# VH-VL binders against GTPase-activating protein BEM2/IPL2 (BEM2), part 2

Target 1, 199 residues: GTPase-activating protein BEM2/IPL2 (BEM2), of Saccharomyces cerevisiae (p39960r1967to2165)
Amino acid sequence: VPLEDVCERENTLIPTIVVKLLEEIELRGLDEVGLYRIPGSIGSINALKNAFDEEGATDNSFTLEDDRWFEVNAIAGCFKMYLRELPDSLFSHAMVNDFTDLAIKYKAHAMVNEEYKRMMNELLQKLPTCYYQTLKRIVFHLNKVHQHVVNNKMDASNLAIVFSMSFINQEDLANSMGSRLGAVQTILQDFIKNPNDYF

## First folded at step 8 (VH-VL; from e1 with heavy chain Y101H)

Design j3
Fold by OpenDDE, look of step 8:
Structure j3 (fold): chain C 199 residues (1-199), chain A 118 residues (1-118), chain B 105 residues (1-105)
Amino acid sequence: as target 1 above (199 residues)
Amino acid sequence: EVQLVQSGAEVKKPGATVKISCKVSGYTFTDYYIHWVQQAPGKGLEWMGWINPESGDTYYNQKFKDKATITADKSTDTAYMELSSLRSEDTAVYFCARGYHEDWFDPWGQGTLVTVSS
Amino acid sequence: DIQMTQSPSSVSASVGDRVTITCKASQDIRSYVAWYQQKPGKAPKLLIYAASSLQSGVPSRFSGSGSGTDFTLTISSLQPEDFATYYCQQYYEYTFGGGTKVEIK
């Protein structure tokens, strides 16, 4: 289901499931070694996904305090899976190339950092509201994870690698000759390190 | 060609401090992490820590947290590792290495032997 | 902490032999494993990354396999220049295996 449809249906700016998953991870998972990198139990992840699909995130009966997915990596895994299953990149299919082109240009030293941040911010402002808010929420979450690197061993670079595939669809990846994924990683790394510079 | 060139061998007394340099060339210094690895004589490799040259952020192996201080100078494309309160157990070859895109190390510096003896 | 148990610690082989080195992780590390070759007095050299991806310039006789907890480096036909010490590494926490010295039989 497209992100827009979910947000419209829920009358929210961010999918409720995203909010719930990230809040739970922030509550008990920030110091988990290898958070988002170490896979959770497939059984637990599937159980959580099924519960979510059946009960809906807005149902008060749905809880993340269940023994079936007690491991935070199961929750983290479910979140990654959720992002992967989105029909569109959080950069939007329409704009992903604009984002990556900007990053590639910046990496080529064709502009100064302040200009890059300004232009990136402008692109972000062009995103649909639900995309912008969801992206912002995720980036700030990942920043929190990054801040706990001493314990979880997950810095911005690692997180960017883990999530890069979730921010680019397969079609765009195939058409990019491998350069777009790297650009996405660069963008995410910068966002995660310095979210306030962009959002 | 990407190269990491380390400073020469050091001989120090116990209790002394040594600072090893790692100068990079062939790529943008701030684009990659720099890692440091210890190898005691006849022993294996042990990761010590990394630095992000762009931000100056560091992260250490807990074992070396009180032993090593990693820094970087963007103006000279050089990373440094300082070892304090040297003991005989610190005698080893120390390598710097570039952290690649997915966190493996490539290439490596040639290594710097630090000998601690009375 | 993630432990990497490498085996064997040493192996004697002849030119042309098939050599297999294994590394076991204490937990699931997916494919985040690299293999390095080190010759005496030299720095380690990257051979394999992402468990099975061959680094550019590395001979095709080297191959890596595995995922999760069990990983393998294989030299299909040992050459004279392959006598060295090999290390596995996981890059969750950058832990190295104990090393495997490949010696002349």
Scores: ipSAE 0.017, ipTM 0.568, lowest interface PAE 7.6, mean pLDDT 89
Fold by ESMFold2, fold request of step 22:
Structure j3 (fold): chain C 199 residues (1-199), chain A 118 residues (1-118), chain B 105 residues (1-105)
Amino acid sequence: as target 1 above (199 residues)
Amino acid sequence: EVQLVQSGAEVKKPGATVKISCKVSGYTFTDYYIHWVQQAPGKGLEWMGWINPESGDTYYNQKFKDKATITADKSTDTAYMELSSLRSEDTAVYFCARGYHEDWFDPWGQGTLVTVSS
Amino acid sequence: DIQMTQSPSSVSASVGDRVTITCKASQDIRSYVAWYQQKPGKAPKLLIYAASSLQSGVPSRFSGSGSGTDFTLTISSLQPEDFATYYCQQYYEYTFGGGTKVEIK
């Protein structure tokens, strides 16, 4: 389901599933060693995803206060699965090349950091509201995970590699030499380390 | 052109150690994981583990956690797998492969035959 | 632990035949399946990712389908270069099917 369709149907700026999954991870998962890196059980992930899909259509009071959702890595896995199965990049299909081309130029030392941040902020301002707000929520979440690196062992670079595929469609990834992956990793690392510079 | 080039075939006695190299080119080494896969002669494929070359973090198939040690050297764009306490059942072709987190493998190295014989 | 059961273990076919290979996962693995081709003495080659997406440079006679637990690789018209062993893989936990050898005749 497209991100914008979910936000419109729910009358929200951020998909409810994203908010509820991230809130639970922030509540009890930030110190989990290998968070987002170590897989949760696929059975629990599927059950949670199914519960959101069924109950999200009929009951907005759905909560993760349930013994079925014990496994933090299953909650994290469900969130990763949700992002991977979105039909479009969080940078939007229309703008993903603008974001990645900017980062490629920055990585090639063709611009100064201040110019990069200014131009990145200009691109972010052009995103549709649902994309921007969802991206903002995710980036601040990953910043919190990064702040707990002493315990969870997941610094910004680890988080960037885990999440970068969610910003580039699988077809582009399969057909590239990896330059856009590296660009997304650069963008995400900077966002995760310095969220207030962008959001 | 993305390439993974492995070290040559090895013949070892039982109890020995072998270290296989996998040198990459054509992409940024630290942007992807390197996976290792065992294929015994005439048999199927079995995943052994991965390394994130940027952080040095590894994740192993439990079957191989006491047999294999996976490392990476960012300065030479080379991943390594060391097999210890070799036994006859360790005779196999060992492949390295490029993959992303929780993704398919593309491309693969050419494979390294390790033969363990008395 | 997610097991991938691949069948048949071998198939004997002629050039031009339609060949179908199946792979069954022990748990719902959604579409996180890849298919590889391996010729004797060579490394595996990626054919299909995400259950049904054709890798660039792979002939269109190859196709993949399925989701959940049941997956299929189809070769619509077998060519001489297609005689090889084929493997499915789920890439959430990186397990492979046992392989299917496609042979002449």
Scores: ipSAE 0.632, ipTM 0.871, lowest interface PAE 2.1, mean pLDDT 90
Fold by ESMFold2, last read:
Structure j3 (fold): chain C 199 residues (1-199), chain A 118 residues (1-118), chain B 105 residues (1-105)
Amino acid sequence: as target 1 above (199 residues)
Amino acid sequence: EVQLVQSGAEVKKPGATVKISCKVSGYTFTDYYIHWVQQAPGKGLEWMGWINPESGDTYYNQKFKDKATITADKSTDTAYMELSSLRSEDTAVYFCARGYHEDWFDPWGQGTLVTVSS
Amino acid sequence: DIQMTQSPSSVSASVGDRVTITCKASQDIRSYVAWYQQKPGKAPKLLIYAASSLQSGVPSRFSGSGSGTDFTLTISSLQPEDFATYYCQQYYEYTFGGGTKVEIK
């Protein structure tokens, strides 16, 4: 289901499933070795996703405080699955090339860092509110994961690899020599390391 | 054009070690994982593990955890797989393949035949 | 572990035939399925990713379908160059089907 449809239906700025999954990971998962990199069991991931769909992101009584959800990597996997199965890039379909073109220019040394950050901030302000707020929540979450790298072994580059698929069309991933993929990874790594520069 | 070029065929005795190379070109080596896949003679495909060349992190199929060691050299854009304590059942073609995190494989290397014989 | 049960193990077919190959996953794997073609002595070649997306350069006579546990590769009109072995793969945990050899009748 589209991100904006979920946020409209829930009357929220960020999908409730995203908030609940990230809160649980921040509570008990930040020191998990290989968080987001090591797969959770797909059966547990599917069960959790189905529980959200059935018991509801909009059901105020739904919690992850349940023995069914003991596996941190299943919670992380559910979050990755949710993002991967969104029908649209988190940069939006309309703007994904604007983001990646900017990063390609920056990687080619065609602009100074402060100009890159200014133009990136301009692009971010053009995103629909639910895209911006969801991206912000995710970036600050991944910054927290990065801060725990001594224990979890997940630095910004590892996190960028894992999450770049949510920002690029699968066709571009399949047919690219990797220039747009590398651009997304550059953007995400910078966001994760320096979230306050952008959000 | 994205290419993965593997080292040539090897003939080894039981108990020996072999190291297979996989050199990439046409893309940024550290943007993708490198996977390794075994194909025993007349048999299907079996995934062995992957490496993230940027970090050096690996993830193995448990069947191969004590058999294979996967490494990468960012300075030469080359991944390696070392097979230890070779047995006759390790006789196979070994492929490297480019893949993203939890994704399909494209392209594949040409394969390296390792023959283990007395 | 996620098992991929591929059928049939072989099919004998003529040029122009419609060939259908199926894979059944032991668990719901969403659309995380790829299909590969492998000719003797060669590396596998990607045909289909994400269950139904056709890789660039692959002829349109190939198509993929399915989600969840049941997946199908179809060759709508078999050509001489299509005689090969075909593998499905789930790429969440990287298991392959047993393969389907498509042979000349």
Scores: ipSAE 0.702, ipTM 0.885, lowest interface PAE 1.7, mean pLDDT 90
Fold by ESMFold2, look of step 8:
Structure j3 (fold): chain C 199 residues (1-199), chain A 118 residues (1-118), chain B 105 residues (1-105)
Amino acid sequence: as target 1 above (199 residues)
Amino acid sequence: EVQLVQSGAEVKKPGATVKISCKVSGYTFTDYYIHWVQQAPGKGLEWMGWINPESGDTYYNQKFKDKATITADKSTDTAYMELSSLRSEDTAVYFCARGYHEDWFDPWGQGTLVTVSS
Amino acid sequence: DIQMTQSPSSVSASVGDRVTITCKASQDIRSYVAWYQQKPGKAPKLLIYAASSLQSGVPSRFSGSGSGTDFTLTISSLQPEDFATYYCQQYYEYTFGGGTKVEIK
């Protein structure tokens, strides 16, 4: 289901599934060693995804306080799977090249950091509201994960490589010669380390 | 053109160690994982593990955790796999492959035959 | 662990024949499946990713289908260069099917 359609039908700025998954990870997962890097059981991930589709899509009282959801890595895996399976990435198909071209220029030393940040902020403001708000929620979440690196061993670099695929849809990913993925990693690392500069 | 070029074939005795190299070109080495895959003679493919060349982090198939050590050298765009305490059943072709986190493999190196004989 | 059961183990077919290879996963792996072609003495080559997406440069006679647990690679009209062994792979845990050797009669 497209992100905009989910937010419209829920009358929310961020999909409910995203909020609930991230809240639970923030509650009990931030110190999990290898969070997002160590895979959860795919059977548990599928079960959780199906439970959201069947029990919790419109039920605000649906919670992850259930014995079925004891494994933090399955909750994290469900979140990764949700992002991966969105029909459009959070940079949108229309704007992915605008984001990545800017980062490529910055990596090539063709732009100073303050100009890069200014232009990146301009691009972010052009995103549809639900894209922007969902991206913001995710970035602040990943910043919290990064802040716990002493315990969880997941710095911004590790998080960026894990999540960059989720910001480019499968078609764009398959057509990339690799430079677009590296550009997304640069963008995400900077967002994760310095979220207040952008959001 | 993205290329993964592996070191040449090796013949080893039981108990020895071998180190296989995988040099990449045509893309930024630290943007992707490097995976390693074993193919025993006349057998199928078996995944051994990956490395994130940026951080040096690794993740291994439990079967190979005490057999293989995967490393990367960012200054030479080269990944390595060291196999220790070689046994005759370690005789195989070993491939490196480029992949992303939880994704398919493309492209693959040409393979390195390691023969372990008494 | 997620097991990939590939069938048949071999097939003998003529140029122009339709060849179908199947792969069954022991758990629901959604569409996280790739198919590879491997010729003797060579590295595997990616044909299909995401269960059904054809990789650039791969002839359109190759197609993939399926989701969940049951997956199929089809060669619509076998060509002489298609003699090879074919492998399915689930890429969440990186397990491969046992392979299918396609021989030209």
Scores: ipSAE 0.670, ipTM 0.882, lowest interface PAE 1.9, mean pLDDT 90

Design j3
Fold by ESMFold2, fold request of step 22:
Structure j3 (fold): chain C 199 residues (1-199), chain A 118 residues (1-118), chain B 105 residues (1-105)
Amino acid sequence: as target 1 above (199 residues)
Amino acid sequence: EVQLVQSGAEVKKPGATVKISCKVSGYTFTDYYIHWVQQAPGKGLEWMGWINPESGDTYYNQKFKDKATITADKSTDTAYMELSSLRSEDTAVYFCARGYHEDWFDPWGQGTLVTVSS
Amino acid sequence: DIQMTQSPSSVSASVGDRVTITCKASQDIRSYVAWYQQKPGKAPKLLIYAASSLQSGVPSRFSGSGSGTDFTLTISSLQPEDFATYYCQQYYEYTFGGGTKVEIK
């Protein structure tokens, strides 16, 4: 389901599944060694996703405070799966090239850092509200994960690799020389390290 | 053009160590993982592990955890896999392959035959 | 652990035949499946990713389908260069099917 359709149906700025998964990871998962890098069991991930689709849709009291969801890596895996299976980029299909073209120029030393940040902020302000708010929530979450790197071993570069697949479509990822993959990683690392510069 | 070029075939005695290289070109080495895959003679493919060349982090198939050590050298765009305490059962072709996090492999190196015999 | 059961183990076929290879996962792996072709003495070559997406440069006679646990690779009209061994792979935990050798009848 497209992100904007979920936000419209729920009358929310951020999909409920994203909020609940990230809250639980922030509550008990920030110190998990290899968080997001070590796979959770696919059976547990599928069970959690199904529970959101079935129980979360019919029960407002649905919570992750349940013995079924003890495995932090399954919660993290469910979040990664949700993002990976979105039909479009979190930069939106309309704007993903604008974001990546800007970062490509910056990586090629074709602009100064202050100009890059100014233009990136301009692009962010043009995103539809649910894209912007969902991206903001994710970036601040990943910044929290990054701040726990001493225990979890997940710095910004590791997180950027894990999550770049959610910002670039599979055609570009399959491109054997895809400059857009490196561009997305550069954007995400900067967002994760310096979220207050952008959000 | 993306290429993964592996070191040549090796013949080793039981108990020896071998280190296979995988030099990449045509893309940014640190943007992708490097995976290693074993193919025993006449057999199928078995994944051994991956490395993130940027961080040096690795993840291994449990079967190979005590057999293989995967490393990367960012200054030469080269990944390595060392096999220790070789046995005749380790005779196989070993491939490196480029892959992203939790994704498919493309392209593959040409393979390195390691033969372990007395 | 996720097992991939590939069938058949071999197929004898003629040029022009339709060839179908199946792969069954022990757990629901969504669409996280790739298919590879391997000719004798060569490295595997990616044909299909995401269960059904055709890799650039791969002939359109190759197609993939399926999701969940059941996946299929189809060669619509077998060509002489298609005699090879084919592998499915789930790429969440990186396990391969046992392979299917496509041989001349």
Scores: ipSAE 0.700, ipTM 0.888, lowest interface PAE 1.7, mean pLDDT 90
Fold by ESMFold2, last read:
Structure j3 (fold): chain C 199 residues (1-199), chain A 118 residues (1-118), chain B 105 residues (1-105)
Amino acid sequence: as target 1 above (199 residues)
Amino acid sequence: EVQLVQSGAEVKKPGATVKISCKVSGYTFTDYYIHWVQQAPGKGLEWMGWINPESGDTYYNQKFKDKATITADKSTDTAYMELSSLRSEDTAVYFCARGYHEDWFDPWGQGTLVTVSS
Amino acid sequence: DIQMTQSPSSVSASVGDRVTITCKASQDIRSYVAWYQQKPGKAPKLLIYAASSLQSGVPSRFSGSGSGTDFTLTISSLQPEDFATYYCQQYYEYTFGGGTKVEIK
């Protein structure tokens, strides 16, 4: 299901499942060692995904206050799975190369940091509203995870490698020599460390 | 061209250690995990663990947690796997492979035969 | 722990035959499956990722299908160079199937 279709159907700027999953992780998961890196049980992840699809479609009050959802790593895994299975990059199909080309130039020292940030902000403002708002929510969440790195051992670079799959499609992952992947990681690290510069 | 080049075959006695190297080229070493896979003679493939070369973080198959130590040297773009307290059952070909977080492996190193003879 | 049960363990076929190899996962692993080809004395090579996506440079006679628990690798018209052992892999927890040796008659 496209992100904009979910947001239109729900009359929201951010998919409800994203908000609920991130709120629960922020409530009880920020100090979990290896958060997002250590896999949750695939059975629990599937059960949570199915419960959202069934209960979330018929009841906007869906909550994670159930004993079925005790595993923090399953909640984190469900969030990763949701993003991974979106049909489109969070940079959008139309713009993903614009984002990555900009970061490649920056990594090659072909532009100054001030110019890079200005052009990155220009690209962000061209995103569809639900993509921008969802990305913003995710980036501030990951910034909170990063702030807990002493306990959870997940710094911005670890988080960037985990989440880059949501910004580059599987074909590009399979065929990349690493330059586009490294570009996405550079973008995400900077977003995670400095979210107020962009959002 | 992305390449993973492993160190040569080793013959060891029981109780010894061995350290296998995996030197990468053609991509940025710290952008991907390096995985290690065992293939015992006449057997299939068994995943051993991965390393994130940027952070040095590792994650092991519990079967190999006390046998293998995976490390990386960013200055030489080289990953290593050390096998300790070798036994004849550790005789196998050991592969390194490039993989992203929770993804497939591509490419693989050529493999390193470790023979433990009593 | 996610187990991958691969069948058959061996198949003998003629050039031009259609060969089908299956893997069954012990749990729903969605589409997180890869297929590898390994020739004797060589490293595995990626054929298929994400259950059905063909890796660049792999001949179009190879195809993958399935999702959830049941997955299939198909060689539509077997060629002499396809003699090899084939492995499925789920890459959420990195478990391999037992392998299928394809022998050319």
Scores: ipSAE 0.684, ipTM 0.884, lowest interface PAE 1.8, mean pLDDT 90
Fold by OpenDDE, last read:
Structure j3 (fold): chain C 199 residues (1-199), chain A 118 residues (1-118), chain B 105 residues (1-105)
Amino acid sequence: as target 1 above (199 residues)
Amino acid sequence: EVQLVQSGAEVKKPGATVKISCKVSGYTFTDYYIHWVQQAPGKGLEWMGWINPESGDTYYNQKFKDKATITADKSTDTAYMELSSLRSEDTAVYFCARGYHEDWFDPWGQGTLVTVSS
Amino acid sequence: DIQMTQSPSSVSASVGDRVTITCKASQDIRSYVAWYQQKPGKAPKLLIYAASSLQSGVPSRFSGSGSGTDFTLTISSLQPEDFATYYCQQYYEYTFGGGTKVEIK
């Protein structure tokens, strides 16, 4: 289901499942070694996915406190899977090329850092509200994970690598050059390191 | 040009240990995972594990968790795989490959033949 | 564990033939599938990623399709250099298919 449709249906700025998953990870997973890189049990991940697909994340009967997905890596894995299952990039299908073009230009040293930040912010402001808010929430979450690198060993670079493919849909990937994936990684790394510079 | 160059063929006795290398060039070593893949003679490909060269973190196929140890040296842009307690069944060509992040493999090393014989 | 069942194990074909190789996943893996070509004594080479994205430099006669559990690699017109073994792979656990040897008829 498209992100925009979910938010509209729930009358929220961010999908409820995203909020719940990230809050749970922040509660008990921030210091987990290899968070997001070490996959959880496929069985647990699938069980969790099926639970919120069938019951709905807004149903009071749905809980993230369940023995079936006790390991935080199952929660993290479910979140990664959720992002990968989104039909559209969090940069939106319409704007993903604008974001990556900007990053590519910056990497080529065709602009100064302050200009890059300004232009990136302008692009972010053009996103639909649900995309912007969801992206912002995720970036700040990943920044929080990055801050716990001493324990979890997941710095901004590692996280950017892990999530880069989750920020581009299959259609965009099929129509993009490999350099665009690298650009997404660059964007995420910068966002994760310095979220306040962009949001 | 991105290249992965592996060390040469090895011949070992049962019970021995072997360490093969995979030197990368043409890209930033720490930006991509390195995967290792086993291919027994006349058989298919089997994934063994990966390493994040930046952090040194690894993840293994359960089948190889007690067989293989994967490491990386950032100073030389080289990944390593050590195989312990070698048996005849470990006779195979071993490939390193660059993981496009944590996804598909491209490019691959040329492979290293390890032969275990009494 | 996610299994990738590849078929056929071998196919005899002639130059100019259309060749189709299939791979079935034991679970829904969306489009996270890659296809590789391997020639004897050589390393595998990436052909397709994301189930249907053609790798740069790979001839257009190669194509990939599928989503969910059923995937297909197609060679529209087999060339002499295409005789090789092909493998599918899923990204979730990096499981390979059993391989398909395309040999001269």
Scores: ipSAE 0.022, ipTM 0.636, lowest interface PAE 5.9, mean pLDDT 90
Fold by OpenDDE, fold request of step 22:
Structure j3 (fold): chain C 199 residues (1-199), chain A 118 residues (1-118), chain B 105 residues (1-105)
Amino acid sequence: as target 1 above (199 residues)
Amino acid sequence: EVQLVQSGAEVKKPGATVKISCKVSGYTFTDYYIHWVQQAPGKGLEWMGWINPESGDTYYNQKFKDKATITADKSTDTAYMELSSLRSEDTAVYFCARGYHEDWFDPWGQGTLVTVSS
Amino acid sequence: DIQMTQSPSSVSASVGDRVTITCKASQDIRSYVAWYQQKPGKAPKLLIYAASSLQSGVPSRFSGSGSGTDFTLTISSLQPEDFATYYCQQYYEYTFGGGTKVEIK
């Protein structure tokens, strides 16, 4: 289901399931060694996914306090899977190439740092509201994870690698021969390290 | 007001070297790239290269790689372009320009005519 | 390298005429296109950036359109001061088109 449809249906800026998953991870998972890198139980992840698909994330019967997904890596795994199952990138299908082109150009030293940040901000402002807000929420979440690197061993670079494939669809990946993937990693790393520079 | 003011016209012999200046005012020199553009008499515009005044990094059009050397002086807010081994074909007006936002050029210097003749 | 093919090379028109200039890129350059006006003995002046954004201070009779490979500059009603040479440019690699001279008929 498209992100905008979910937000419209729920009358929210961010899907409720995203909010709940991230809040739970922030509550009990920030110091988990290898958070998002170490896979959770596939059984637990599927159980959790089925629960919010069938019951609805907004339903009172849905809870993240369940023995079936007690392991925080199951919740983290479910979040990654959720992002991968979105029909398009959080950069939006229409704009993902603009974002990655900008990153590639900047890495090639074709612009100064302040100009890059300004242009990145302009691109972000062109995103649909639900995309912008969801992306922002995720970036700040990952920044929190990064801040706990002493315990969880997951820095911005590691997190960017883990999540890069969730920010580029398979079609774009195939067409770019990996160049766009690298650009996404660069963007995410910068966002995660310094979210206030962009949002 | 943002302005780029270039040095005056030059007349040189073949084989000589010339250095053109482009002084910037009205904005922070290191915030934007400086580009150089060649325009031969009666011809179109041709991009030569750019410099990042902050870092000193440069990038050249392959055609001008061995002809032009672009530099910048942050202390005087001035960019320079040196043309070496001048030939008659190098006779042209040369413009500096600010790389603005998504790197379009605005504003431009007034241009510097370089004439190479025996 | 990205090439910009501009057409026509020249056009004769009268005051009040609609003038259209085209620029074709050799590859997809999104909206990374600018248009400039140059009068004899003067520096180029920015008219349009990002393919369709009008630069501040430029008359509204100027407009730009296009995305990908095909781009167009339009002067809706030519004025006496508009007789000049116009250039397209892609600022991915900063290549200019060959120019279009707008002359009085």
Scores: ipSAE 0.006, ipTM 0.559, lowest interface PAE 11.1, mean pLDDT 90

